# VH-VL binders against Ureidoglycolate lyase (DAL3): the designs that were tried, part 26

Target 1, 195 residues: Ureidoglycolate lyase (DAL3), of Saccharomyces cerevisiae (p32459)
Amino acid sequence: MVTVVAETLTKESFEEYGTIISPDEEISRMQNLEKGANQGTAIKLLQVSQVENKSTSKVPNWNLFRCFPQPHLNRVFTQGSNQAISHSIKVLEKHPCSTQTFVPMGRTSAEVAYLVVVAKEIGNKPDLSTLRAFTCLGNQAVTYGLGTWHAPMIVLGKEEHLDFSVLIYESLDPDRPEKDCVEEHYSDGDVCIII
Below, E stands for the ipSAE of ESMFold2; O stands for the ipSAE of OpenDDE; V2 stands for 0.75 times the mean of E and O plus 0.25 times the DockQ between their complexes.

## First folded at step 16 (VH-VL; framework fv_sotevtamab)

Design p3 (from m5 with heavy chain R100L, light chain S32E K60R; at its last fold request DockQ between E and O 0.91; V2 from the best seeds 0.79)
Fold by OpenDDE, fold request of step 17:
Structure p3 (fold): chain C 195 residues (1-195), chain A 121 residues (1-121), chain B 112 residues (1-112)
Amino acid sequence: as target 1 above (195 residues)
Amino acid sequence: QVQLVQSGAEVKKPGATVKISCKVSGYTFTDYYMHWVQQAPGKGLEWMGRINPEDGGTRYDPKFQGRVTITADTSTDTAYMELSSLRSEDTAVYYCARDLGYKYGYAFDIWGQGTLVTVSS
Amino acid sequence: DIVMTQSPDSLAVSLGERATINCKSSQSVLYEDNNKNYLAWYQQKPGQPPKLLIYWASTRESGVPDRFSGSGSGTDFTLTISSLQAEDVAVYYCQQYWDTWTFGQGTKLEQL
């Protein structure tokens, strides 16, 4: 049995598992807030995150995920608070040949919107000793690195659903699903996240 | 005991259609892909296509695309291969074969005994 | 379309001697994530269907004698019979199953 407490998502804390786009963090690090883009109406920051492709496809797919919070997660969460809500992870997955980016749509930085659960790999399986969970704000995007083990998207909050634009390279070979996704299954209670 | 039993030899005229059956026993039919392989006399093995009996999904080699139809009847645990517009070059032994799947590799571990199809005018 | 090419097309080996058959794929059939080679070897005797000998390039199928072994990785593979027996006279095929399924042209192994 492995239990981890969710922590706040930051660029530094997630670095081992992938990359994030965290607008408030990025902007706060700027010396000058120069609106040099779009004829002086936008701040443009280049290469704030990275994607990788080892698939046979040279064109990424933009997929849509409409995710629904489970009943025990359909409530308001506050970042940094321990509300002692337990959530069991049933499966971890990885994409060996592509990064996977989740961009939330229709949420703000004022709300905790979703939960990310990740782990590194050991012997072609998730290394549960490296299991971490992150509460993510509505304006933060997450990119899972190549082969990073992660739980399917977990939505938090009082809203009915949260939509994600998802970027991924896929072979879409129906006969070789392992090219796109590998799964590891767990029994109830084996892997628990405290939110 | 796992077995694949195919239907008997066929003699057809050019332009005709042949349908071969492959009945499975000893395992769950829907758990494994079924493949069809062509072997002309004195020649090598050529993959024709496969079916997922669970959902009926098929995939064909481009060489046979448009002339071959693979089907599965889960009520009788039988796979079928239909080849239309037969030519003399289609004279061959046709095999059905089970796919091992991801866990054990996608090789063909169980084969039918083969069905000879002779196309002659 | 991955093309499989065997060499030689035919060979004759004396009883008790080593037989070696090579197979090359036009593309790598090694999946780096699981470090598996999607390659199989088959034996076919006259009037019989093929028999699976090796899968994952080097794993022997159940019931296959120890004298049969598979080796290689990526694009180059080898089937070895350490000591040829009379019952080993047959045609041998390699097969890739990384992208769909394709066979080599076959190698006829005869007794010298």
Scores: ipSAE 0.882, ipTM 0.929, lowest interface PAE 0.6, mean pLDDT 96
Fold by ESMFold2, fold request of step 17:
Structure p3 (fold): chain C 195 residues (1-195), chain A 121 residues (1-121), chain B 112 residues (1-112)
Amino acid sequence: as target 1 above (195 residues)
Amino acid sequence: QVQLVQSGAEVKKPGATVKISCKVSGYTFTDYYMHWVQQAPGKGLEWMGRINPEDGGTRYDPKFQGRVTITADTSTDTAYMELSSLRSEDTAVYYCARDLGYKYGYAFDIWGQGTLVTVSS
Amino acid sequence: DIVMTQSPDSLAVSLGERATINCKSSQSVLYEDNNKNYLAWYQQKPGQPPKLLIYWASTRESGVPDRFSGSGSGTDFTLTISSLQAEDVAVYYCQQYWDTWTFGQGTKLEQL
């Protein structure tokens, strides 16, 4: 049995698993004056998240995910507070040949909108000793690193669904599904997140 | 005991169509892909295509695309390969073969006995 | 697509001697994530369907004698018969299954 408590998503806390796009966090760390992009109407931040490709495809896809909260997660969550809600993880997956970026659409920085569950790899399987979970705000995006094990997206909040734009390189070989995705399955209660 | 039993030899004229059957026994037909392989006299093996009997999905080698149709009948546990617009170059033995998927290397572990198709004017 | 080329086209080997058949793919069939080479070897005797010998480049199929072994990685592969027996006279094919399925042209092995 493995149980972990969800923690706040930050650039530093996620560093071992990938990168994130976290606008308020990035702006708060700037030391220089506002840049003059778009005739003074924008601040442009370069290279905030990195994409990698080891697949046979030279062209990435933007996929659309419409994700629905399970009934026990269809409620308001607050960053940094433990509500003692247990959620069992049935699957962890990895994409061996590409990073994968999830960009949420339709939620604000005031909303805890989704949960990210990740692990590093040992012996071509998830290393559960490195399992971590992060509550993510509606204006934060995540990029899973190459081969980072992760749960399918878990939606939090009262809204009926949360849409994601998802950037990934995929081979889409129907005969060789292991090129794009590898899965590890768990029994109910073996891997749990406290939110 | 796993068996793939093919229909008997056929003699056809150019321009005709042939349909070869491959009846399976000894395993659940929908669990594994079925492949078709051509071998012309004195020549090597050429992969023609495959079907997933579970969903009917097919994939063909470009050499045969447009002339070959592979189907599966799950009520009779039988796969079929239909080759149209026959030419003398299509004279060959045709095999069906099972692949066991990732665990066993996508290789063809069991083959049918072969069906000779002769195309003559 | 991936082209498979075998060498030699034909060879003759005395009983009890070693036979070596080579297979080269036009691109790598090694998947680095699982460290598997997507390659198989088959034996075919006259009037019979092919018989699977080796899969994953080096894994012997059940019931295949120990004298058969597969080796190599990436683009270059070898089937070795350590001590030829009379029943090993056949045509041998390599097959890649990294992207669709493609056979080599075959290698005829004869008793010298």
Scores: ipSAE 0.610, ipTM 0.838, lowest interface PAE 1.8, mean pLDDT 92
ESMFold2, look of step 16: ipSAE 0.561; ipTM 0.823
ESMFold2 (binder alone), look of step 16: mean pLDDT 94; pTM 0.957
OpenDDE, look of step 16: ipSAE 0.822; ipTM 0.904
ESMFold2, fold request of step 17: ipSAE 0.509, 0.595; ipTM 0.803, 0.840
ESMFold2 (binder alone), fold request of step 17: mean pLDDT 94, 94, 94; pTM 0.957, 0.961, 0.961
OpenDDE, fold request of step 17: ipSAE 0.000, 0.879; ipTM 0.532, 0.928

Design p4 (from m5 with heavy chain E54N; at its last look DockQ between E and O 0.82; V2 from the best seeds 0.00; counts 0 for: pae E 2.1 > 2)
Fold by OpenDDE, look of step 16:
Structure p4 (fold): chain C 195 residues (1-195), chain A 121 residues (1-121), chain B 112 residues (1-112)
Amino acid sequence: as target 1 above (195 residues)
Amino acid sequence: QVQLVQSGAEVKKPGATVKISCKVSGYTFTDYYMHWVQQAPGKGLEWMGRINPNDGGTRYDPKFQGRVTITADTSTDTAYMELSSLRSEDTAVYYCARDRGYKYGYAFDIWGQGTLVTVSS
Amino acid sequence: DIVMTQSPDSLAVSLGERATINCKSSQSVLYSDNNKNYLAWYQQKPGQPPKLLIYWASTKESGVPDRFSGSGSGTDFTLTISSLQAEDVAVYYCQQYWDTWTFGQGTKLEQL
């Protein structure tokens, strides 16, 4: 049995697994906040996340995910709080030929909106000794790096659902599913996250 | 014992349609793709198409697209290959073959005994 | 589509001698993620359907004699029979299953 405690998502903490788009972190690090776009009504930051494509497709797909919190997760979570809620992970997946970006829609920075679970690879399987979990704010996006093992999206909060815009390159070869997604399955209770 | 048993030899005239069957036994029909392969006399193997018996999804080689139809009957564990607008060049032995797929390492591990189709005026 | 080319088209080998058949793909059939070559070898005797010998370029199918072996990676592959037996006389085909399915033109192996 493997158990990990979720930690706060930051640019630095996630750098081994991909990249994040974290507006408040990025803006806070700016030296000159007076630099703007759109005639002074916007701040523009370039290349805040990296996308990679090794698939045969030259055009990425924008997919829509409507995710629902499980009953034990359908509650308010507060950043930095330890509520000692246990959640079992039953599957980890990776996309060998593409990064995958999740952009949450309709949430704010005041909300802990979803949970990210990742692991490094050993051989062709997840290394559970490297399992990490991150609580993510409603205004933070996550890009899983090429081949990064991760759990399907886990939504937190009192809302009925959370929508994600998802960017991914896909071959969509029905005869070669491993080109787009590889899965590893676990028994209930074998892999647990404490939130 | 796992085996594929095909229907008997056919003799057809040009322009006619032929339909041959492939009966499976010894394994779950819907767990494997079924392929059809053409082999003209004294020639090599040529892939024609495949079907996923689970959902009926098919894929064809462009050379046969429009003339070939592959179907599956899950109630009888039988795959079918229909070839229309027959030509003399379609004279060949046709094989059904099971594909192990991603789960079991791919490749065509089980073959039918073949069905000879002769097209002559 | 991926074109498979075998060489030679035919060869004659004495009993007990080594037989070598080559197969080349027009593009790589090696998948970088699992480091496997999506390549198979088949044996076909007269009046019989093909028989699977090798898959993943080098993995021997159950029941295949030890004298058969597959090697190669990427675009160049080889089937080797270390010591030819009389029952090995047949036509041999390579096949890629990385993108759709395509066969080589076949190599006829005869006894010298």
Scores: ipSAE 0.778, ipTM 0.907, lowest interface PAE 0.7, mean pLDDT 95
Fold by ESMFold2, look of step 16:
Structure p4 (fold): chain C 195 residues (1-195), chain A 121 residues (1-121), chain B 112 residues (1-112)
Amino acid sequence: as target 1 above (195 residues)
Amino acid sequence: QVQLVQSGAEVKKPGATVKISCKVSGYTFTDYYMHWVQQAPGKGLEWMGRINPNDGGTRYDPKFQGRVTITADTSTDTAYMELSSLRSEDTAVYYCARDRGYKYGYAFDIWGQGTLVTVSS
Amino acid sequence: DIVMTQSPDSLAVSLGERATINCKSSQSVLYSDNNKNYLAWYQQKPGQPPKLLIYWASTKESGVPDRFSGSGSGTDFTLTISSLQAEDVAVYYCQQYWDTWTFGQGTKLEQL
């Protein structure tokens, strides 16, 4: 049995598992907030997330995920609070040949909108000693690094769903599913997140 | 006691169609892919295609696509390979073969006895 | 399109001697994630279907004699028969299964 308490998603907290796009965090660290892009109406930040491709595909897919909260997660969450809500992880998966970026759509920057659960790899399996979970705001995107094990997206909040635009390179070889995704399954209660 | 038993030899004229059966016994037919392999006289092995008997999904080598149809009948545990528009170059022994999936390397562990198809006028 | 090329095309070996057959793929068949080479070896005697000898490049199929072994990685692979027996006279094929399935052209092994 492994249990971890969810943490606030930040660039620092996630750096061993991948990169994130965290606009308010990026802006808060800038010394100069001049609007030098979009004909003077935007601030452009370059290369905020890392995309990698080891697959045979030369062109990425933009996929759409409409994700639904499970009933016990269909409630309001706040960063840094402890509501003692337990959530059991049934699957961790990895994408061996590509990073995968999830960009949420339809939630505000003030809302805790989803939960990411990640682990590093040992011996082609999740290293549960590195298991961490993060509450994510509606304006934060995550890019899982190569070899990063993660749970399928977990939606939080009272809204009916959360849509994600998802960037990934996929081989889509029906005869070699291990090229795109490897899964590890867990029984109820074996891997739990406290939110 | 796994067996793949193929239908008997056939003699065909150019332009005809042949349909070869491969009857499975000794394992659950829908658990494993079935492949078809061509071997012309004195030549090497050439993969033609495969079927997943569980869902009927097929994949073909481009060299045969359009002329080969692979099917499976789960009620009789029998796979079929149909080759149309036969040419003299299609004279060959045709094998069915099972692959056991990822754990055992996707390699072909059990083969049928082969079916000779002779195409001549 | 992964092309499998065997060498030599034919080989004559005395009984009790070592036979070595090489197979080269046009692209690597090693998947670094699982550290497996997607390669098999088959033996085919006249009038018989092929028989699986080795999968994952070096894993011996059940019932295959100890004198057979596979080695190599990436693009270069070897089937070795440590001490040839008369029953080993056959044609040997390598096969990749990294992207679809492709056989080498075969190597005819004969007794000197």
Scores: ipSAE 0.566, ipTM 0.826, lowest interface PAE 2.1, mean pLDDT 92
ESMFold2 (binder alone), look of step 16: mean pLDDT 93; pTM 0.949

Design p5 (from m5 with heavy chain R100L, light chain Y31W; at its last look DockQ between E and O 0.83; V2 from the best seeds 0.00; counts 0 for: pae E 2.9 > 2)
Fold by OpenDDE, look of step 16:
Structure p5 (fold): chain C 195 residues (1-195), chain A 121 residues (1-121), chain B 112 residues (1-112)
Amino acid sequence: as target 1 above (195 residues)
Amino acid sequence: QVQLVQSGAEVKKPGATVKISCKVSGYTFTDYYMHWVQQAPGKGLEWMGRINPEDGGTRYDPKFQGRVTITADTSTDTAYMELSSLRSEDTAVYYCARDLGYKYGYAFDIWGQGTLVTVSS
Amino acid sequence: DIVMTQSPDSLAVSLGERATINCKSSQSVLWSDNNKNYLAWYQQKPGQPPKLLIYWASTKESGVPDRFSGSGSGTDFTLTISSLQAEDVAVYYCQQYWDTWTFGQGTKLEQL
């Protein structure tokens, strides 16, 4: 049995697993705000996340995920607080040939909107000793690195659903699904996240 | 014992259609892909297509696309291969073969005995 | 499509001697994630269907004699019969199953 406590998502904390797009964090680190875009009506930051493609596909797919919070997660979560709510992870997956970027839609930085669960690899399986969980704000996007083990998206909050725009390269070979996605399954309660 | 038993030899005229059956025994029909392979006399093996008996999903080699139809009857554990618009070049032995799948290497471990189709005017 | 090319097209080997058949794929059939080669070898005798000998390039199918072995990785593969027996006279085919399924043209192995 593996249990981890969710921590706050930051650029630094996620570096081993991929990259994040965190607007408030990025902007707060800017030293020169004078460089605007759109005639001064925007701030443009370049290369805030890294995308990689080792698939045969040359064009990425933009997919849409509408995710629903499970009943025990259909509540308000506050950043930095531990409500001691347990959530069982039943599957971890990886994409060996592509990064995968999740961009939440319709949420703000004031809301803890979703949970990210990741792990490094040992052999060809998730290394559960490296399992980490992150609470993510509504205005934060996550890019899973190439081959990074992660749980399917877990939505938090009182809202009915959370939509994600998802960027990924896929071969879409129906007879070789392992080219695009590899899964590792766990029994209920074997892998738990405390939120 | 796992076994694939195919229907008997066929003699057809050019332009006709042939339908070959492959009956499965000894394992769960829907758990494995079924493939069809063509072998002209004195020639090599050519993959024609496959079916997933569980959902009926098919995939064909482009060479046969449009003329070949692979079907599966789960009630009788039988796979079928239908080849239309027959040509003299279609004279061959046709095999059904079971796919081991990802776990065991996608190779064809069990084969039917083959069905000779002769196309002649 | 991945093209499989065998060499030689035919060979004659004396009983008890080593037989070697080569197979080359136009593209790598090695999957880096699991480090497996999506490659199989078949034996076909006259009037019979093919028989699976090797899969994953080097894994021997149950019931296959120890004298048969598969080796290679990526694009170059070899089937070896360490000591040819009379019953080994047949046509041998390699097959890739990384992208759909394609066979080599076959190698006819005869007794010298």
Scores: ipSAE 0.788, ipTM 0.892, lowest interface PAE 0.6, mean pLDDT 95
Fold by ESMFold2, look of step 16:
Structure p5 (fold): chain C 195 residues (1-195), chain A 121 residues (1-121), chain B 112 residues (1-112)
Amino acid sequence: as target 1 above (195 residues)
Amino acid sequence: QVQLVQSGAEVKKPGATVKISCKVSGYTFTDYYMHWVQQAPGKGLEWMGRINPEDGGTRYDPKFQGRVTITADTSTDTAYMELSSLRSEDTAVYYCARDLGYKYGYAFDIWGQGTLVTVSS
Amino acid sequence: DIVMTQSPDSLAVSLGERATINCKSSQSVLWSDNNKNYLAWYQQKPGQPPKLLIYWASTKESGVPDRFSGSGSGTDFTLTISSLQAEDVAVYYCQQYWDTWTFGQGTKLEQL
């Protein structure tokens, strides 16, 4: 019975849930556009996204996710449009000991490519009163903050799939799976996003 | 009624191998981990290892690594612990015990009755 | 490798009096994110397997008498029997399960 309308992903809109890598947004804010890196052929922006580790591992994993749009999401979306497309969230999960960064690969910067659904925590559960959803462009990456509740990645668009490079620290202790991932499950219709 | 019933006492010579059974009844064998614990006479409890009966995955205390093998037969709902190259200090009671998982603190709520293994010349 | 050390090794207590058994871990077994201490207590009578008393450091197992309680956090834990009964004569073990499973050496509780 919680319904949220998806918003445009920006640095400011996501700040309570984590950080993002948003190249066009960052570049548009520069007052002095200087190509001082890479022998004058690049602009280097430092520390654009925050990574944290509270796991027992000192070395992060790079994981690969190939994600597929569900049939009702296999269509064109635009930022700020009211598409009136409903999507039910069946699971929210968190990673208590690490941030998790998803970097999309293979989409253009102009395309809405995926949906991020997040919530803050209350009493070691998702606080659904803080539930928000964001439409993300193909050139934007997200880093879920430490312990941020989120839905599994949701692909939008006409393309067959979207690949992500995923950075996370994991303990990988088979006897203590709660160290790496905690899940909360919802019945169909209890948590819905309007895209 | 949940029960873990172990095989009977054994007398072995040094260098031999022992295999102890733990038959499960009253719950679904593959739902929970099975642990093995050693207790030497007049001494405390020592964790030896565990098995996930669903996939056969094991984990052992380094003290026993290389000498202990824990297995599960899901067709008979029976766990086994095999200890090789027996020495006199392996004289002990051996217990199987069920682990209930995260909700109940990974606690060992049900134990077998114990199997005495005596290693003597 | 988390080492569990109990004290005392042996304790004699009169019926109706309080018994206190301490357990110290070499590393914290408290996980701050779920605020749980990965620690259990067991009772073992002669010729019997151990019986679970307490898990999560302070949660009593079903059927355990009210006189038993667990307390402490991090590295220091206590099992308390508020008023000793004759049937409480046993050996008591603490156990950590933060990283694998490790028992303390045991504390023998006797009637004075």
Scores: ipSAE 0.412, ipTM 0.763, lowest interface PAE 2.9, mean pLDDT 91
ESMFold2 (binder alone), look of step 16: mean pLDDT 92; pTM 0.944

